# VHH binders against Protein LURP-one-related 7: the designs that were tried, part 5

Target 1, 182 residues: Protein LURP-one-related 7, of Arabidopsis thaliana (Mouse-ear cress) (q8gwl2)
Amino acid sequence: MADSETPYHPDPEDLRRIPVDLFASKKLPGLSSGDLGFADSSEHLVFILRKSSSSLKSLLDSSGVPLFSISRLHNGVWELHKGDVEKRKDLVLTVKRTSKRFSKTESEVSFAGESSENLVIKGVPFQKSCTIYSQDSIVAQTSLMYKLRQIYVGRSKFRLTIFPGSIDHSLVVAMVAIFLQG

## First folded at step 1 (VHH)

Design b14 (framework vhh_8k46_1)
Fold by ESMFold2-Fast, scan of step 1:
Structure b14 (fold): chain B 182 residues (1-182), chain A 125 residues (1-125)
Amino acid sequence: as target 1 above (182 residues)
Amino acid sequence: AVQLQASGGGFVQPGGSLRLSCAASGFTFSSYAMGWFRQAPGKEREFVSAISGSGGSTYYADSVKGRFTISRDNSKNTVYLQMNSLRAEDTATYYCAARPGSSIIGSRFTAYDYWGQGTQVTVSS
């Protein structure tokens, strides 16, 4: 019988998928000033992160339709809601920073309606570095897009690798945006 | 049109059992993961259980593990929730939900695109 005791246990078919790479950049066709875009390996825009303030952001699809609103509460917790900031619907998850030591940061992700299992994000936000864990399994990881010793201006270019699993890609992008964009 | 019809709720004594059913139509049932959620008066909606499209993977909330069993019959386009050892705190309206793709991801109610009308379960002496 299947292991039903493990939270976020992927279907065996999902375990056979290959990792998916998304590339984050402020210099993609179709972006508005200040937007951060996520493109697939064929340079097609998939998601847009739009900032309204340091405490309020939106994740949009490639057509500019809002998928999630991202807001920071007075207690420092970040909340992800379905929909845009005006038409937000259900709470999806919360992100709470659990530790920060020098440049190293750790955050905990709690899903709405979830009483026990959380995800953990660890990394160095200013280096565009983070890894999302579900228990001991890696959900996703970022790394800077760097060409040898070339100096980049505006350093918003990084790669996001989403590993095989059943977590929605838009949700992974939202979690990364919360962690790195702070 | 996509429809999910939940049924099987009712009144039961503590320690009793009920079996809920959710009949689905308007989509290829085996290509969708199915979930059960519940909401008690004055409480937030909470996850109960989920099952993959093939039935090969199941997931349960800690509060129901060992007492509830989720199953499905793809030939009948129906998902079931067998509820044993019922407690007063299980009193709620129970909803079935469907998400595209055969994979399963626990308690994420926002990942479920289609929702049925609820069926009321009341556990009291």
Scores: ipSAE 0.000, ipTM 0.120, lowest interface PAE 13.4, mean pLDDT 77

Design b15 (framework vhh_brivekimig_d4)
Fold by ESMFold2-Fast, scan of step 1:
Structure b15 (fold): chain B 182 residues (1-182), chain A 121 residues (1-121)
Amino acid sequence: as target 1 above (182 residues)
Amino acid sequence: EVQLVESGGGVVQPGGSLRLSCAASGFTFSSYWMSWVRQAPGKGPEWVSSISGSGGSTLYADSVKGRFTISRDNSKNTLYLQMNSLRPEDTALYYCARGRYSFGSKYFDYSSQGTLVTVSS
């Protein structure tokens, strides 16, 4: 009864034991103008990031159903809420920039209802570079596609590698989106 | 195919202790973080504690830190929560879940019916 939020298509247990790659691009089939899409290694669209303004975004599933609303507060803190931009419900997490030095940025992620551990994101947002750290492990890491190829294949593409763990992929994608645009 | 079965709940006096167990099957238990989550009547789910696959790392909500201890026995595919110095506000249905911590049931796999803990006189 507590499970009205259960995913339609849960990941197989094998996928939680191996890294998963998602590929971010603005040039995927099924996207609206301005959307950033995340596709799996088979080029199937998995998530859509939709920007309403510089301070307001939505993360949608591949069918366009809203998963989270993402908003920047006056104090510069980003908040992730469950559901639509118009019908925000429960606070899920906050992202706060903690430092910016030598073009490198650091942010802290705090989960609602928790205070024993925060995640840390470090990287260079302009270069689409970030790594999400848990106290004992790497949660996820991005890299630009052209750094893996000597021949450039489009400008707005980057790879997101999600390492085995228990944080839902949609939350990882949301954190990456906030960090790279915050 | 994945199954989680909680047990060990009951009625205790304030200051008492209980040990909850969760028997896991259908997956490689030692490869996953496991968590305890609770839900008090009329309230949303609250994450309580998490333990890494190896047992080398543990996390606790501030409300239970110093009173609760999470542990696991990978040879028996069993997760435990030792609850000491119980308070009336610990009264809730307790669920075990596959995963580290996250918001709501969407991010916790294969939680079962839970086990009820009531702290009252």
Scores: ipSAE 0.000, ipTM 0.190, lowest interface PAE 11.2, mean pLDDT 76

Design b16 (framework vhh_8k46_1)
Fold by ESMFold2-Fast, scan of step 1:
Structure b16 (fold): chain B 182 residues (1-182), chain A 124 residues (1-124)
Amino acid sequence: as target 1 above (182 residues)
Amino acid sequence: AVQLQASGGGFVQPGGSLRLSCAASGRTFSSYAMGWFRQAPGKEREFVSAISWSGGSTYYADSVKGRFTISRDNSKNTVYLQMNSLRAEDTATYYCAAKRYGLSFTSPSEYDYWGQGTQVTVSS
């Protein structure tokens, strides 16, 4: 079977020593209308979030190859599957809202199978505020970005910081996309 | 469940090369991240290299970076560790391990399944 995967490959040294920043915007080169793109600090497109419907999304690599399908069940739970809808075979994780107090939201991430890794996502999705926790440690965090010339134009983009550790960036991006876009 | 079988160890002189293989049996190999760990006599088990479930992310210990290359072939349910420019300090029993989807790759305790060891000895 041909292996056609062209996923994002960060320098492994960066994952161990320093936080990695990705910048999310709908106005990046290489995007189709409606897509949300994630670019690295060199302004290179790394991931694309594409919406097929209100309850179905795909996370693609920079070449447009599907990495994950993201679907919302009728009970409100989000599921992440490897590949696109037609090719999906493996449930990766589920995201369930556990608390909502006004605009503040908390969700629990459960990985498929016998994994000890449960994550908690907390924030205010409307404000692009999101922090992913593993126990008491921060895995990733979003922050709204402003530029002086953009203050009166509105919120045009946000930053995603992935903290040091050997972490699969595509999974972090998918969880952020579910939390902020759900 | 997945069962792992490591192989390819042996004797090699400093500066030589070896390729280790880790064959997996069972369904859903492509949904597991794979790691290589090693243990020298009298030392704790340490991280060597890992490859994500997609093959898109690879990780290396500083001591092996630039010399070792991890790869996977999902059609053969196998992960490989190509070891070049071997040094006496690379002498150890090498273990392969598999973990389901997760965020950390470097801690032995995060891995769900382990293969039997294969001995690598680098000496003249």
Scores: ipSAE 0.117, ipTM 0.468, lowest interface PAE 4.7, mean pLDDT 79

Design c01 (framework vhh_8k46_1)
Fold by ESMFold2-Fast, scan of step 1:
Structure c01 (fold): chain B 182 residues (1-182), chain A 124 residues (1-124)
Amino acid sequence: as target 1 above (182 residues)
Amino acid sequence: AVQLQASGGGFVQPGGSLRLSCAASGRTFSSYAMGWFRQAPGKEREFVSAISWSGGSTYYADSVKGRFTISRDNSKNTVYLQMNSLRAEDTATYYCAADLSYGWSTYPEEYDYWGQGTQVTVSS
């Protein structure tokens, strides 16, 4: 189909001017059992989060090609590497939980090979609440897709808003996946 | 349920200031993120500012950044919006809203409780 023939390529000018929404759900067309999918505003699947084990996940593009492998170390730190688990390439970033208070969680993101800024992720993972900060700016934010009167609806659906900036959307999705699903 | 009462709106000249207040009644105000939204006639509600449950994190729409300051007093169950350097385009009904999550949102549909609104008119 036309939708699956074109890779996800947001307009570079739009990345600097307008927020982009992705919608996460386990009930999107084209998903395998257990997968979490991320779709654009036209409901086209863009990214797939696939669980291999409790400590090992992969982020794939819409065609099922692995973009990143996500692994949990013995000390609770998560690492993101390019490629899949077996064909793992260079380390991209690490995510370390720095605080937890009353189920509110805070994590720090460190990019490999760079002496520049770390990112901070704050939220409540079980409520699918997550905000990624770069210094004084917001990179991305999640929110649940239900209202209190709809509490009977499963908590498998949430929205991810990516604000204008220079960080690749695939990396934002991976960081959110680590924070909420780790 | 949470009840929200917005106040402090009024008429002001361009360049003037107003302070809006949103008083909350109900349980556990300190656990909710709060936001301010506005709506001009014929337009959708737009995001103005948000504050986390603790007051440690704030966010602003680009159109108000540097002019507006959001704050909260959890001991008084109140959130405030200090509006400085007001412009004609700031004319709108201002609404406060509560989000049951600990994270805040820029999207009106993510907020669970809303105040009745307070009108701000900046004369041109």
Scores: ipSAE 0.000, ipTM 0.121, lowest interface PAE 16.9, mean pLDDT 77

Design c02 (framework vhh_8k46_1)
Fold by ESMFold2-Fast, scan of step 1:
Formats: C-alpha cells, sequence, structure tokens
Structure c02 (fold): chain B 182 residues (1-182), chain A 124 residues (1-124)
C-alpha cells in the first residue's frame, strides 16, 4: 500500500503555542450595547470588555463571568485586579504610560508579587495599533483591518495576534484594552 | 504554612500511563500559576508543563507535547498531570510548583513554592 500523508492537526492545547488571532468588534453576537468583544477565527466569542465608566472597565469571559477589573489612577496609571469592579481581589499588574510623542505612545507593564522584568507596549492607540514586547520578543500585536471588511465592520474592528509564549491570553487582551483606551 | 503535596507516581512499563496530582494548601491557589518540573538522577531540573491561574493557557516542553496534559481544579486546590505514552526518558522525580506568573512559566526561578516530588519510573 502507498504511504498516506496525514496533515498535522495540533491538539487544542497546542494552539496556545501557535500564533492565535482574535478579532475585536462591537458587533458580535452575544454582546450587550457598548461592549467590545474578542472572537476567535471561528467567530466564537472568547472575551468581553465592558465599560462601567471612563475610569472603570471589566474583562469578562464568554459566559459573562468577570475575570479582571481595570481602573485608572490619577497619575496616568491603570491597575488590573482579579474579579469584577465591585468585588476585586489582588492586584495583577499595573500599566503606566511612559512616553507620548504626538500620537505615538509607550507604556510599561509591571507585574505584582514578583520583581520580574517589565513588558513594554508601543503604538498609536487611536489607530488601534500596539505591539507588546518582552525584551526583544513580540508577545502580541494589533492591526486595524483596512481590507474589504472595513466597509462592513467599520474602523472599530481590529485584529489581535498573540504569539507563542507563556502569558495568559486573558492578560494579553487586558493589556491591549488598557493601552488602546489612551 | 504553604504545602504542595505531589502524588500518583510509581512504576510503569513503556507505553503506559500515570496521572499525577498536586494538592495545594496555605495560599490562594486560584491566584497562582502551577507548573510541573522533573529531575532525573545526575541531570538538571527541567520544565515539563505549566497552567496559568485562570486555566486559559497551558504550556508544554517539546519532549512531552502531545503526550502529557496539564489541568487544574480551582475548587479542589489541585493541579493534575496526565502522562500518556510514557518512555524510559520520562523517568524522574516530578515536582509541582506555584508561582505568581503572568509570564515565563518555564523559568523555575519564577516559582515561589515547591512540593517534595513524586517518583516516576518507566522501565520494562
Amino acid sequence: as target 1 above (182 residues)
Amino acid sequence: AVQLQASGGGFVQPGGSLRLSCAASGFTFSDYAMGWFRQAPGKEREFVSAITWSGDSTYYADSVKGRFTISRDNSKNTVYLQMNSLRAEDTATYYCAAGYLPYSSWDSGRYDYWGQGTQVTVSS
């Protein structure tokens, strides 16, 4: 018998070590008005960003369970806590804007608990562009979709690519959400 | 005090399976990432697998990818390692570890708490 070529199909857990695209939009099934949803390439909702005020947001899973609360401090710092806005738990990370030159913005991410190295986020928030760096490695990158889909989805849709690495996808989404809000 | 109690090791023949468990106490388990590391006699401790605090992301060393599966139950304060298709080179003492790690889950220096280990021996 002739050898059969069986294409490689990675296990679901292997997808977390292969670049993963999430698509952000305000017009996904299952969203409430004002919510920003993140869907996988099969259009399944994965995360929901919900705004409570200009200084308070929540990141929820696809079932609407709060994962993180996001709060802005007076000095241009954002804090990410576990849990929802009212019932927050421990601090997870802090994002501080370190530079703004015209439209170009840089922020630094500091993780609570450990004295680990910081991440750097660089981009242009109003263009929905940002790249998250761990030293010289790219953790994640967003891009505004300027193809045919722009006509139907509008400028509020963007792609988030998460590269293989150890950072939880929910934390990457939270960091992107913090950075893009200015 | 903080305790991590690993169990489920033993003797198994090549191609067999084992399920390791690590029961945690003395800290808020659901706030910590969990990892499995192993050390064979005369070798350095090496990364095997990790799972983030939420369970959203899992990571595997290339040597175990496709054969081992890490999972956690935050209601039971336990992390598991399902080991399938075991090979002689998987023989080692397996350690569970807890760390407040948003990143670098393969770096043993990022883990705050360590268990005493459970021995796995794969031999005919």
Scores: ipSAE 0.006, ipTM 0.295, lowest interface PAE 10.3, mean pLDDT 79

Design c03 (framework vhh_brivekimig_d4)
Fold by ESMFold2-Fast, scan of step 1:
Structure c03 (fold): chain B 182 residues (1-182), chain A 121 residues (1-121)
Amino acid sequence: as target 1 above (182 residues)
Amino acid sequence: EVQLVESGGGVVQPGGSLRLSCAASGFTFSSYWMSWVRQAPGKGPEWVSSISGSGGSTLYADSVKGRFTISRDNSKNTLYLQMNSLRPEDTALYYCAKDLGWELYSPFDYSSQGTLVTVSS
């Protein structure tokens, strides 16, 4: 009787198939000046994006350990390598801008090794907007935390939703970080 | 063409309750975050609440936390906002909004006027 009025909450089994949300902000505890942090729904820092130069960035875990280095080769082409910029290891993926019309941008992601299928990223980098596609499915998407029809508030804070799939969350965050640089 | 139709607003006394509905069409409803946004007379728009495509994640503005509950029924393409313990400061036009993400560059195809909530004795 009373239980029928309880708001719905998914079973643990369903939660394994529910999209994961990360929140990107420059105003999180544990960040250095200029860092962009990605936090979970409980406001715990999960990833840090750190800029070394206009063409070099690092993605770190919550403890500051480098996971990937991000390098711009030329306009619209970026590479992701394992490890830090100084001790760079294997190439993981390449992001290449394939289309740009005003603020609308499209890019393709090629994983190291020809057997891997390409991903497509579409969006408006300046507005912190992108969606990552894998053939017939959405991998992830970003959106501003607040907007109304033609009005947007707070460009420095956005949400990243990662849909259930086989791609590691750190790689999704790295692809989003690359794409949103424009 | 994206269409959103809000309903359920009305006049209530302080401490009362209302349930707002938003009927969505023209897009894959279950693939998008949905939000409620309100605009009080003479003020700018204020974000109220958001819900993920699956319904597994919800966010609330501090001003409504513990009083409002956002939910959705993906089989009916409908978004809801249950509003309890209403206060005079909750008086506003309430809009539902599709979280466009990738589609922010696309023009909005909304013909919605929102739904008016007035909290007054």
Scores: ipSAE 0.000, ipTM 0.115, lowest interface PAE 14.7, mean pLDDT 75

Design c04 (framework vhh_6fv0_2)
Fold by ESMFold2-Fast, scan of step 1:
Structure c04 (fold): chain B 182 residues (1-182), chain A 120 residues (1-120)
Amino acid sequence: as target 1 above (182 residues)
Amino acid sequence: QVQLQESGGGLVQPGGSLRLSCAASGFTFSDYWMYWVRQAPEKGLEWVSTISSSGSTIYYKDSVKGRFTVSRDNAKNTLYLQMNSLKPEDAAQYYCARDFSYLGWDSDYRGQGTQVTVSS
């Protein structure tokens, strides 16, 4: 028979040393209708992506506390702000779509208050395909866990693998959410 | 001009072994972290292993840990994946990567990968 993967709970030190898998699903305990949840390999909910309007989404922690707000300014341009939209409006990063060739998309990430070192995101959003690059290294990538027909896209699950690095995992999840949902 | 050429795939029985190779050219291989990824029929791309530029830092997907060994020879510009105790779930097209542009995320990538089939 096929072996299942051993469950793991990464601690903060492991989050900078080993790749971490998060699993995205719309059918997890603790989610509201329309929410997309990100769970660890032990099925513990870590992040929640919640839609507030057509142009506004929030990334929450597992307890429902807002970490970031995601705003669509115009087609292909998104901003990430820290905390609640009402209380904290600190700009964290901007995502701009730089190319679209058929269904293939490329976007650039610019951090507010940082150097001019940008990240690049490439992929095919409708296929849940996304890779985030920092120079010559990958930061994170998504892949479908199973292949579904077009009629069943609402039931799709995907894996997000975050490679060892210094970028906070909540920011990686937010960038992936912007790319795949925009 | 970056080129990666995988080889060493084939048909093995469950419990068998294969050694994959990736010949790199067009860049300074010793300066880059390298990755092994795989794609099974009807499934998405899956990360398998990572090795640092010096070879001193190595990571594996949990399901292959203890069975697969990644290594590199910087003098030969070659990346390796030794696969032991192969299981049916390991059957996939295997790709080496410096970054994910080589894996068909761009329409112009032409890498073939190397096919691993596990059948009794």
Scores: ipSAE 0.006, ipTM 0.297, lowest interface PAE 9.3, mean pLDDT 77

Design c05 (framework vhh_7b18_3)
Fold by ESMFold2-Fast, scan of step 1:
Structure c05 (fold): chain B 182 residues (1-182), chain A 121 residues (1-121)
Amino acid sequence: as target 1 above (182 residues)
Amino acid sequence: QVQLVETGGGLVQPGGSLRLSCAASGFTFSSYAMGWARQVPGKGLEWVSYIYSGGSTEYQDSVKGRFTISRDNAKSTVYLQMNSLKPEDTAVYYCARDLWSGYPLEAFDYWGQGTQVTVSS
């Protein structure tokens, strides 16, 4: 049939879909002290990043339910596991810094138990800037949206743009958190 | 209000050409680098090309020699001339404003709604 109702949930293959912005801040409603929150464009909290130590973090959903534990190994490699730090389950991915050249850092993301699709993250972590690449495709990008004279006052707040694709937003947020905070 | 509006997409045969246009408003167009990215079926967005405020250009390897980015600051418009089109160029093409053309950050802060390009084989 030629006619169909316009769906509320867009088809994942709808090529007209625009990127989604999330806004990261420590000053969002519903956060505990020290948490970093990610809110949508309607100011609704979507994800919470909680730091347990310099080498251990958790990514939670908006209700505070743990999605992933994030841990740094002695060799500097970060691992993402499903579940809470106490209920850690399957390894999802690893993030390894591959180069630091001038002002830019590069990391490689390797997925565990998935088909061979490594991602590359490039950016300047202290400036909260990074771009995640799948081959030549941009998966996500962070930006401070600031002027040079204002940089010192706003470094704890940044925009994360997630582009249409097959990678879950929770995984994108986790990779960004690892790259910028690790 | 920053706004980017893409036009010029359509259906074309392999080996054909299309020219995309992006009309910008709500900011000082001449001060910003502008770029094009595309959403290929089954993938996330791929960066295609950008043009700095000073006129320098960069291209993704797969489009070098076939695509040309240009700008008209008087019209606040950026263009993508696409020649020798291939079926793998089929995508929704997005115009984007780069965060800061004078700074070494690779970030786009505003995006258009996109325009569909279909290369039939």
Scores: ipSAE 0.000, ipTM 0.226, lowest interface PAE 11.9, mean pLDDT 76

Design c06 (framework vhh_7sr4_2)
Fold by ESMFold2-Fast, scan of step 1:
Structure c06 (fold): chain B 182 residues (1-182), chain A 119 residues (1-119)
Amino acid sequence: as target 1 above (182 residues)
Amino acid sequence: EVKLVESGGGLVQPGGSLRLSCAASGFTFSIYAMGWYRQTPGKQRDLVADITSGGSTKYGDSVKGRFTISRDNTKNTVYLQMNSLKPEDTAVYYCAADIYLGWESYDYWGQGTQVTVSS
């Protein structure tokens, strides 16, 4: 059996120096039908992605509180707004598809703030392949989940690795969700 | 209606060969990834091999060099050529289609075909 004591956790600065893995699945406890959940390495649900229509999604916290709404404006253009899907607030970022060659897709992320640096997302959405770049550095990357001798590949199951940096994890999850949509 | 129909399973002696086929219908086959998985009783499904729409392949570690996955987009069929079969290859083999259109995705599975490797 496991100890009942709260596990010791590392210093927050040390945690910001190592990659953080989130695991995406439609079969996590606490999800409603059709939801995609993101759990941390301790198997705690952190984010929920909920689809309202083909052009409208919400990113929620583990309690179901809406953080962002995601909307498709035109073919290849999406916006992320703060708050819930019915009463959208401030624009946070825009994702625009810049190229598509068969399965290979590239998109650019523009933050609403003028001083913000643009990000680039490259990958193959149908393979759950996605890498987010800030200039020459990697912000985050997705990969299909594999286990030694017990290889599992599923469309709704992938790993998201977020590398140390200043970008909020909720924004990274939202960008990945937008990219894998197109 | 999406349908995956497997054929080619059977009994074979160690060192033998089998070719599995999966005929797909009800979707635009050429744009989706296809795969073969296998399952033994009491264990989760293992990826045997997959092939992307562009023809890029991936294999499970236990079958590399012995099995070959291929596809024929004209016939809407994916194949698994199994060579140098071993008793540990005994399993039910499932054809799978990774149907992904934007955010909507579902794993479609065939009925499974039994492969038994024994003397």
Scores: ipSAE 0.000, ipTM 0.127, lowest interface PAE 15.0, mean pLDDT 77

Design c07 (framework vhh_8h63_2)
Fold by ESMFold2-Fast, scan of step 1:
Structure c07 (fold): chain B 182 residues (1-182), chain A 121 residues (1-121)
Amino acid sequence: as target 1 above (182 residues)
Amino acid sequence: ELQLVESGGGLVQAGGSLTVSCAASGFTFSYYAMGWSRQAPGKERELVAGITSGGSTYYADTVKGRFTISRDNAKNTLYLQMNSLKPEDTAMYYCAAEPFGSLYTWEYDYWGQGTQVTVSG
């Protein structure tokens, strides 16, 4: 095959492991005003990104239960905490912008766990463009959506493709949300 | 209506060359990543080459070094130049379009009937 290989699967018998597409939109059933929803290919809501302020966001499941809190520090670093903002000792990861040239941005993801390798996110946030890299492998990638017979207005709708790997989909969605908003 | 029309296929001898083309209409071609896939009888469809809106290319190992993908945004046309053709390159070749994405997603649409390439040998 051409291009990057899919990440090594820990269960070699799982022949159903394929890339998963999530579709991001502010116009999904079950969303509150201002929310950004992530739906599967059957248009079922899977995750909700809720903005409390420019520096504080939450990632919720489809039932509105908080999975992660996302906060921006005064130095521009973003932190992801499990559950509530009040449980800062449950730090999951940190996202730090390492480079910005014109519209292009690069960020580094550092996991709080020991022996975790850093990830790199590259893209153009205002165009909803980002790719998450783990060493030589692609973890996930976003692209703008078009209807085949017309272009959707603006850059508010995009597709997120998550490649087979060991990183939970909720964490991938959170990293994408941080990168595109930060 | 968005359309992709493939052309340029035919019969060619092993070791020969052929260029297939895809004429695009009904959408802003320059914004789309484009690609070529092929399917031989009794085999699964294979993605052979892709090109992003920015001109970055990728190739399947089966064709790397022999095939070249290119695009002409002014003419809304995608090309696949096939050199050193082998009997195993015999297949129906399909043009594909993908909005802003890399063909890495493995999901894209086909609109043409394809163009048949047959390599004798």
Scores: ipSAE 0.000, ipTM 0.109, lowest interface PAE 16.7, mean pLDDT 74

